# Designs tried in a protein design chat: VHH binders against Glucokinase (glk). Part 4

Target 1, 317 residues: Glucokinase (glk), of Thermotoga maritima (q9x1i0)
Amino acid sequence: MPKLKLIGVDLGGTTFSVGLVSEDGKILKKVTRDTLVENGKEDVIRRIAETILEVSDGEEAPYVGIGSPGSIDRENGIVRFSPNFPDWHNVPLTDELAKRTGKKVFLENDANAFVLGEKWFGAGRGHDHIVALTLGTGIGGGVVTHGYLLTGRDGIGAELGHVVVEPNGPMCNCGTRGCLEAVASATAIRRFLREGYKKYHSSLVYKLAGSPEKADAKHLFDAARQGDRFALMIRDRVVDALARAVAGYIHIFNPEIVIIGGGISRAGEILFGPLREKVVDYIMPSFVGTYEVVASPLVEDAGILGAASIIKERIGG

## First folded at step 20 (VHH; from m75 with E100D Y101R S104E S105T H112Y)

Design m83
Fold by OpenDDE, fold request of step 22:
Structure m83 (fold): chain B 317 residues (1-317), chain A 123 residues (1-123)
Amino acid sequence: as target 1 above (317 residues)
Amino acid sequence: EVQLVESGGGLVQPGGSLRLSCAASGFIFRWYDMYWVRQAPGKGLEWVSEISMDSGYTEYPDSVKGRFTISRDNAKNTLYLQMNSLRPEDTAVYYCAREDRDEETGEYTFDYRGQGTLVTVSS
């Protein structure tokens, strides 16, 4: 009997990826396609289903996990609302895909999928208390406590990117000022760089980027590594924001490990070094030494593996 | 809430000097460019000085350039404006303002500013 394989769907507004994953977390097949949200809900779902069938052709893969952005009803498999899918309202995504593929489909929020991916396949392996952050266009997060995914009363937790770390700080898309997402996301960084050009145009960040419009987190951290003053200031702001948030999570969840993924996490020690140091400044002494802050090892595979991990979470490891 | 408290205003003769101070609280001061703006009687807000987070950049309109000097102490969360060679046309309420942008247009605003301090230049 062939060993059971898992199907993970990383659903995004721009692209979606479908992967065939081995039980131990190896991606055997991967297909990425444009989401083409503008084509409508039915077309998107159809294409996802077709891709699932394509990836799983000839394979024993009866289960599908889907990580989706937005407000998710994880129990009923419904996408309630997603900014990335403006026309999706109360879409029974799992039922629709099950109908089309003949497979059992599970749905989680993409941030929760991320932490599950870390739990089963990433840095969270062997840990029962995990806090995970994904630093990309926005900031998402997930929490595992006592081996259980934290979802809250309504299944919409955790939203780790929407804790206030800078009172009266930048306006977040959620309507609150000073959220972590508004300070430490890739979007926020780009904003800082764009806005800073007038006063800091001589910064190496802009030299590396070629223009303020093209300046992004990569340029920021590259410049910071070279000792650029402006870049280091922005880095320090980002680090301070992250440290405050992480300290809060440490106090609340007492995690064994804090895992940070996403594009920004690729900066490496120029980010994580100062972050680890700064976190200590904000935590109670009793928490010192009780946790690790690490970069996600899953990198570009985090989406698919996260999605696939939903299956393990739902039916057992 | 954001609080900016200006002080140091008063009556001064033409050619005189004043030093304004602004005590900032309710936000992380070091992460923001700061501004002085003023409002003369019957007129709108006028930008009079700008300073970057690290004080590496300062800018002034021609109306005050060479006479006014903006500075800041991030450790004290304080903004300063040294005003020399004051003129009657400098008479205004002076406000300390934090950099902010309109959420819709992205334009700079001075919505976060203090109660102001009155500067009167008269013989």
Scores: ipSAE 0.837, ipTM 0.930, lowest interface PAE 0.5, mean pLDDT 95
Fold by ESMFold2, look of step 21:
Structure m83 (fold): chain B 317 residues (1-317), chain A 123 residues (1-123)
Amino acid sequence: as target 1 above (317 residues)
Amino acid sequence: EVQLVESGGGLVQPGGSLRLSCAASGFIFRWYDMYWVRQAPGKGLEWVSEISMDSGYTEYPDSVKGRFTISRDNAKNTLYLQMNSLRPEDTAVYYCAREDRDEETGEYTFDYRGQGTLVTVSS
């Protein structure tokens, strides 16, 4: 007797990945292709559909979940617009893929898919109150409360990366100053390292990177781990920003668990140790001991697992 | 609202000393490099000193090097300028400034500065 498999599509601007996923979150097969946005939306959709069919060949996998960047209409399966796909305006993505694959297709924003992946397959299992952040090029976030995804009135709630953590701080691409994203993202870290080179050129960060143009979060945390003064100063700024944001989420959502994923979370305890300590500085005493702050266990798998989890959320777990 | 409030200016004779202070608020002071700049009557802004967020880097133009010392106390959100061996050409309004970049050009700017404190060096 066949067990149903899940298909997760992680749609990115440079590559997309399609995974066949067991009900318990094991990736059984994975195919990655270049997105080739320049070839046009019909080509992208066609290649996603072909890859879905390739991955699921010979399997009982009637459902597809898609995590997509940008603004979505989840009810109708439409990508309203996406910064990664400039020609995409009100694209009926789920209908287009359903026609080509014969499968039922569900769509969610990629940050919301991330928290759902944690709920169904990751550190959020068994929890009804979850806050999750993904720290990458930008900062995405999602919230599960009372067991269900928080979406807000217009479906765009939980923009956790855009809470202000540094009053009058660095400019954020969203048009305001001091957002968490403007301080703690991989992009923000790269900016601080490039800007700091004039004064801090002797830092180990630049020796590890080979040049200020190549310095990134990995070099920062490697240097911080070795006690580099400049790396520790930037790490402390990132930690302070995250702690302020997380304290706010703790106060607002009273979560059982705060899960941090994305490339920066691979830093491990050089980031998470100080973060856990610093969060305590910013919360009311009544919240001490009510939450955990953890790294996502899903790291490289988070995109596909998040996308697959949309299926479990929509058809029941 | 970024606030930088300079104090400590006044009238001194040549060869005298003054210590300027700058109280910072409305931003997280310890994450920013800081500057002193000055404007003499009828002239443009002149860079006078800079200090990194950890105080590990300071720099001065030749006109004040050896006479002026910049410092900061990150616990008190305060920037200082110790001015010794003052000369009549040091007469200016002195401004505390935060390092920032012009949002359109990306170049360093002095846009975040206080109202200044007047230093007059005269017999």
Scores: ipSAE 0.577, ipTM 0.822, lowest interface PAE 1.9, mean pLDDT 92
Fold by OpenDDE, last read:
Structure m83 (fold): chain B 317 residues (1-317), chain A 123 residues (1-123)
Amino acid sequence: as target 1 above (317 residues)
Amino acid sequence: EVQLVESGGGLVQPGGSLRLSCAASGFIFRWYDMYWVRQAPGKGLEWVSEISMDSGYTEYPDSVKGRFTISRDNAKNTLYLQMNSLRPEDTAVYYCAREDRDEETGEYTFDYRGQGTLVTVSS
């Protein structure tokens, strides 16, 4: 008899991915499609349902986990609001998908899904106290404490990217200056590089990128590895911001492990080395040695595995 | 809030020298390019000097090039302007300004600047 499989849906504004996942976290099938938000919520939901049925055809997979951006009612399976889905207002996503697929569907915010993915399939395995950050276009995060996902009174926590690390710093999309997201995201890095071209046009970053408009985090860290001064300065700013945030999380949550994923985390030790060192500067002595900072091992699979992990979290593992 | 406090202004004779200082607080000084701007009586705001975060880049308009030198000490959160060979036309209120950009247009703004220090060059 085939073992129970899990279905994970990573829902994004541009694309969504659906995966069939084994109980031990191996992706067996994966399908990615354009979200086509402009076609309306009904069309999007229909296509998601069809894709779920496609990847699960002939398989015993009665459960679906879906990670979604935006404000989520995780208990009732409702997407209340999402900037990526402007026509979605209080959409009962889990009920709609359940009706179409005949499966039990669970919904989490994508950042919370990420930390759950780490908990069940990633670097968080074996740990009960986890802080996880996703560094991509924006910055999201999730917290597990005492083995439980932290969601807060209204189920909308944690928003780890919107802590102020640079007072009077860059304007964040949330309307506050100096948020972590406004300094350490891929978007922020691109902005720094674009703005820096006038004074630092000789930097290796721009040579690698070909133009300031094409310059991104990859070029930054590649240049930094080669000792480019400008690149190292920007890296140091990013590291300082991350270190301040991580130090705060350490003080609040006393985690065993801080896991950093997303595109920026792919930079490797050029980022993580200095980050580990800098965090020590910002934490109280009593916290030294109580944690580890690591890159997420899930890399590109983090979305699907995170979504699939929602199932394990909801049904007890 | 961002605070920039200029000092060092005063009355000086033509050909004289002054050194202006700017004490910065309320933001992480080392992550920002810094500027000096000035406003003469009856005139608009004029850019005087700029310096990059690491001091590796400096620039001046032709009006002050060769006479003025901008520098910074990131450890002290302080910006400096050494002014030599001063001329009557250099008479103005001098402001220290942080680099800022309009979010919509991307244009440089000097909205974050101090109260200024008056420099008067007269015989």
Scores: ipSAE 0.836, ipTM 0.930, lowest interface PAE 0.6, mean pLDDT 95
Fold by ESMFold2, fold request of step 22:
Structure m83 (fold): chain B 317 residues (1-317), chain A 123 residues (1-123)
Amino acid sequence: as target 1 above (317 residues)
Amino acid sequence: EVQLVESGGGLVQPGGSLRLSCAASGFIFRWYDMYWVRQAPGKGLEWVSEISMDSGYTEYPDSVKGRFTISRDNAKNTLYLQMNSLRPEDTAVYYCAREDRDEETGEYTFDYRGQGTLVTVSS
């Protein structure tokens, strides 16, 4: 009997990706398409189904895991609503995909899928108490406690990116001020860099980027490594915000490991060194030495691996 | 709630000096550029100085340059304005303000400012 392969679907508002994944987490084939939300939900669903069939052609892959943005009913496979898909209202996504593909489909929220990917394929393997953050355009997160995904009463718990780290701080797109996402996301960093140009135009950040409009987290951390004063000021603000948030998660969840992924996590020790040091400033002494803070090993494939891990979580260990 | 409380105003003769203070609370002071602005009787708000988060950048309009010095103490959450060689045209209510932007337009706003402290320069 051929070994069963896993299909992971990373659904986003701009693109979706479908991957064929081995049982041990190797991506064997990957196809990325524009989501084209403007064409309507039937077109999106049809194109996802076609891509699933393309990726799995000639393979024994009876299961699909799909990570979706927004509010989901995971038990019934329904996307209740999502800001990424404005005309989606209680869409029976798993049933629609099952009909078109002949496969059994499982649905999870994309941030929760990320922590499951870490549990099954990443730095969370072998741990029952995991906190994971992904630092991208926004900040998503998830928690595994006692070996199980923490979902809360209504399935919407663990919105880790929306803890307040700066009282009356920058406006967050969620409508409040000072959320971790408003300070430490890629979007927040771009905003700080664009707004800083008038006063700090001589900073190495802008020389590396070529313009304030192109300045992003990569330019920030490259400049910070070279001692650029402005880059270090912004890096310190990001680190302080992350440390406050992570300290809170440590106190609440007593995790074995805190895993940080997404594009910003590729900064390496210019970010993680100061972060580990600063977390100690914000925790009770009894927590020192009880956790690790690490970069996610899953990098660019975290979305597909997270989605594939839903299958492992739902049908067995 | 963001709070900024100015103090140190008063009556002074031309050529005199005053030091204004501003106590800040309700936000993490060290992450914000800060301003002093003033409003003369019957006039609009006028910018008179700014200082960056780390004090590495200061700026002044020509009308006060060389006479006014902005400073801050991040450990005490306090902004200062040292005003020397005061002139009658410096008479105004002085406000400290936190730099912010209108989220829709991206324009600077002065909505985060205190009650002000009155400086009167007259003989």
Scores: ipSAE 0.558, ipTM 0.819, lowest interface PAE 1.9, mean pLDDT 92

Design m83
Fold by ESMFold2, last read:
Structure m83 (fold): chain B 317 residues (1-317), chain A 123 residues (1-123)
Amino acid sequence: as target 1 above (317 residues)
Amino acid sequence: EVQLVESGGGLVQPGGSLRLSCAASGFIFRWYDMYWVRQAPGKGLEWVSEISMDSGYTEYPDSVKGRFTISRDNAKNTLYLQMNSLRPEDTAVYYCAREDRDEETGEYTFDYRGQGTLVTVSS
């Protein structure tokens, strides 16, 4: 039987991407545009619709999945609030796009789309109990339990990046202290490196970066692989934070697999080796050997594949 | 709640020695640079020493350099100040402090400090 193609829309505040995706997860065509939020919501919706039609021209692709930042009403396809779109209040996004494209459109939160992408196309394939984190500028998370996405009462559950891992620790943008995001995100790492320069200016991190302002997670992990003392100190803090969080998720969700994506996950074994070891320090003995902790295989494709996977979840699951 | 409890102060003669201790709780001690600051009678707060989280970096102002030694034991969540060759001008309340930054300005703050321990150097 012929397989239909899927359309995934990765909606962000600065850019959006639309991909044409085979049912087995191969990206056949991808177009990225500036979102241009300042032009207003009707312009954004129109430009997304035009790009959907461009990407799918001449193709049998009747379905669209959209991953959007913010709070969503997935039943009605509405974006209730979005941090990237301050003027958006209860926007009927799926209906507006359906009118303009003639396609059936599904909406999900972007972090939830990430775990769905892992379930359908990534390391979560074949698993009914998945925890996923994306470690980027912030930390997003999602949970699949008994084969289905965990959404909570108001559809905003599984804010995994905001569990407290350092009591009275660094300030988080969410307004509290010591969240995983405030310690283990790319933003947190850049902050630690800038703050550390006065005392640790001889660290290899700063030689690799060229200045404290340019120092980031890549320079941190490159220096840590070379045994740099300061880099290893910060790596150990990040690992401890992640291990505390992951241990909590293991206790709460009893997952088969914990998948870590986003730019920081590219660090490889300098991160994952110590992380796997440290998680054992924080879990009950009954959980030892019940889970895996792995890097996401989806990397740069994660946003589009996550969005496309919404389709498979809604019609194929 | 961040808690810092200083101890070890007292009356000592010029040229004498004291060892101050600071017990820390309510935060993960090993992830923070730590400070000793002091306040002499009628004066403002004066930085006395600092130590990095791994003890690899220490620093002192000229007024105490060579006489004071800061140290820490991360396993015991404890900060120390060994004070030797004490002088009358070292008379002050000594505070243990955690390094923090003001979110808006980026400037160092010492909002987390204990009740202090009084050191009096007098013949």
Scores: ipSAE 0.583, ipTM 0.827, lowest interface PAE 1.8, mean pLDDT 92
Fold by ESMFold2, last read:
Structure m83 (fold): chain B 317 residues (1-317), chain A 123 residues (1-123)
Amino acid sequence: as target 1 above (317 residues)
Amino acid sequence: EVQLVESGGGLVQPGGSLRLSCAASGFIFRWYDMYWVRQAPGKGLEWVSEISMDSGYTEYPDSVKGRFTISRDNAKNTLYLQMNSLRPEDTAVYYCAREDRDEETGEYTFDYRGQGTLVTVSS
């Protein structure tokens, strides 16, 4: 590939971001806008296209990668539906953006884009067998096997956040109980902290947050580092859920590396130390020593880098 | 399927003691606060005791405080109620219950409870 610049679009329900990215993964320019879903899909598409042109003005950047929440038809560049855009049904997003920008546009699900970002720019470089999770408001995941994104028969495979880790556990937004997302997401942590206030109001978590309504994952992990009993209890539940899920992925995919990103992954060793230890409890002995479990190095710009990596995946690196 | 199986009930004289057990399965027991509730003849359900996941918080209504002790063994997935100084008014079916929340209201529910064990306190 020539030394072209890449355009990555991180599409969300509240904001979208467009980044100009070097082939080596350096963010050269970044613009963030409110998505304004309420204005209608034509307005959203128009503003994304305008932002693409703004970010790439004066640059040789003929390709756009876009990561979108929801179910996508990647072959035809269509967003079938998305929880973040309730009025979007079979939106031909890549064609509409290509028409407005004059660029070739590629579409992928945002969680799949994350694992591609890791493959091309992150901890997944040099690996052909990668499992990646993003631990944010929800839990997304993606799998690279034999060097290629795992998509499944209908292009909807690798919903890693919806494996059941707690039989008859907390209700998940997907309508089932005990999904990894319902236990280990930022949303799940806030719920546990809010629900725990009656019995655990003396916990350091609530002092750090100022109130149970403001308590979140950052307060949880800060309190856990200081030995707070309640914080450690919730941390242990999150770790156990993640370990059960990761053990399953290890057994199914035999990965070289399991990469965990998203805001919760910034907790560091208070999360990853116990997680690595607990995973060993749930795997067959033949898998011990065959994998690494690491935090994503892509931090704040993972969305843009994931989106840009779609380009590298579709036309080669 | 959540299963809670109570045992240890029976006929006991006033002033006597009984120890109730509850075997739990179908969920990860150590992640849930647990309750004992009871239903006296012709009455509704009455809360009897509560214990947190780590046993660090227990609570009792005044009617049983000092006489009943809730405990749990997370390694054995078992909840216990030690009942001492039993009185005729303690006669009831005793149920083990898992704390849960109604998804719409956020209020506590006790939908997950066993079939109960009968305690009769009579001379």
Scores: ipSAE 0.565, ipTM 0.820, lowest interface PAE 2.0, mean pLDDT 92
Fold by ESMFold2, fold request of step 22:
Structure m83 (fold): chain B 317 residues (1-317), chain A 123 residues (1-123)
Amino acid sequence: as target 1 above (317 residues)
Amino acid sequence: EVQLVESGGGLVQPGGSLRLSCAASGFIFRWYDMYWVRQAPGKGLEWVSEISMDSGYTEYPDSVKGRFTISRDNAKNTLYLQMNSLRPEDTAVYYCAREDRDEETGEYTFDYRGQGTLVTVSS
């Protein structure tokens, strides 16, 4: 019998990507297009459907998984609302795509899709108890417990980026202060570097970046590796925030593995070494040795792989 | 709740010295730059000194430079101001302040400050 392929849709506000994925997590074909939200929801849905059909032409791929930002009703395949699509209200996305493609379509929130991608294709393989974070512009996360995605009563649980790690700390876009996202995201790092320029302008970070406006996490970690004092101060703040959050997840979920992805995770041991050490400072002794903290292996294809993994989760592969 | 409690003020003769302390709570002190500001009788708030998170940067206006020294002990969540060679024009209520930014303009603010401690320099 022919081997079935998976279709993963990584839906974003600026672009969307559709990938044809093998059962083993290999991306066989990928197409990226502008989302063009301004053309209206019907045009966006039509172009996603066309791209699905293009990517799967000549292949046995009856299923589609979609990772979408925002609030979703996964049972009915509805996007309730999303900041990326301000005019979308209760859009029946899976039904609309199913009628245009003739395929069975599944929907999940993009952060939850990330942890599913890790479960099925990444460092979470073989584990039933997984915590995953992605450290990008914002901080997304998800939890698998007893082999199942944790979604909560209303389907909005596991907002891992919004645990408070700094009381009365920096303002978060969610409307509160001191969330992990407000301290440890790429956006937070850029803000700390911009704000620090007046007092720390001699830091290697700014020489590497060429200006405070261009300074980002890559420059931070490159400077920290060279012993730059200001870079190490900011790295220490990020590590402390992550360690407090991860310790909380360890206590609540008793995970086998904590997986950290996104662009910041490419920093390597300048981040992960101190993080692993600091987590021990914040956990009960009974948890020492019960978990691993690792970088995600999925890199730039995590969105498509996460979306494809929804299929495996809903139908067993 | 951010709490800053100043102490160490009092009456001192011209040429004398005082050491002010500020106990901080309700936030992670070591992640914030800190200020001393003062309000003389009939005047608005005047910046007096500034210290970075790691004490690697300090700054003073000309009116106090060379006479005042800001310092901090991050392990004790405490900010200090050593004031030497005091003059009658240093008479003011001194406030400890946490650095923040106005969300609209991005400018520095002094909105988080304590109740103050009175320093009176007079014979």
Scores: ipSAE 0.570, ipTM 0.825, lowest interface PAE 1.9, mean pLDDT 91
Fold by ESMFold2, fold request of step 22:
Structure m83 (fold): chain B 317 residues (1-317), chain A 123 residues (1-123)
Amino acid sequence: as target 1 above (317 residues)
Amino acid sequence: EVQLVESGGGLVQPGGSLRLSCAASGFIFRWYDMYWVRQAPGKGLEWVSEISMDSGYTEYPDSVKGRFTISRDNAKNTLYLQMNSLRPEDTAVYYCAREDRDEETGEYTFDYRGQGTLVTVSS
């Protein structure tokens, strides 16, 4: 019997992507478009709907999963607000797309979609207790406990990127100091590199980047692999912050697996080796050997696969 | 809260030496560049020295270069200033400060500093 095809929509502020996904997580078709938020919500919704229909033409794909940044009402399919879409207030996204496509549409927050993607298609398969982080421009997080997505009383739980890891540390955009996001995000790394140029301009990071304005996490980790002193200092700060946060999640959630995705996770063992070692320094002895810390295997497909996994979660399998 | 506790000040004769210490707490010391600043009676704050997280970068204004040496011990969360060949014009309250930036302007601030320790250079 042919397996049902899934449609995943990865909605971002700059681009959105729509994928046709097999039941086992293979992307069969993928279309990426500019979001063009400035053209207004009607244009964005119309273009998403058109792209859904394009991707699913000739296919049995009655369901759509959408991962969206921001605050969502998952029960009613509403985007309450999002920094990526400043003029979106209580947008009934699933209803609007259902009208235009004739499909059943499900909505989830993008960080929660990420952990669902790991649960159904990634390193979380076969696990009922999963913690996942995505290290990008910001830090998103999601938790599966007893096989179910943790959402909290008001649907906004598991803001893992905003645990405090540096008392009186760098200012976070959330208005608090020392959040994991303020230290370990791609944005935080770029800020440390830009701010460090006055004193550390001889660092290999800046030679690799060509200027402090272009310096980013890739240049940091490439320089760190070559033993650059400044790069290793910043890498150590990022590792310490992540280890403190992950230790906290281990204590709170007792997970089988901690999965780290996003662009920074592509750094590989220059990041993950020290991270695994450092986590042990911050956990109670009873937790040693109870968890794994791994990079997400989903890579560039994580957004679409996360969105498609919403369908699997909501339909019950 | 961020705490910086300076000590080691006192009265010394011109040409003498003194070593200041600063005990830091309330933040992760090793992730911050650190400064010494001073305030002579009736004057504003004057930058005296800075040191990077790893001690690989130090800098001094011409007024103290060659006479003062900043150092740090990250294992003990302590910052030091060795002051040699002291002159009467070095008389000031000396403050240990953590590098910080005004989020809005991006400029350095020294809002996190201790109570100070008085150094008096006089015969």
Scores: ipSAE 0.568, ipTM 0.824, lowest interface PAE 2.0, mean pLDDT 92

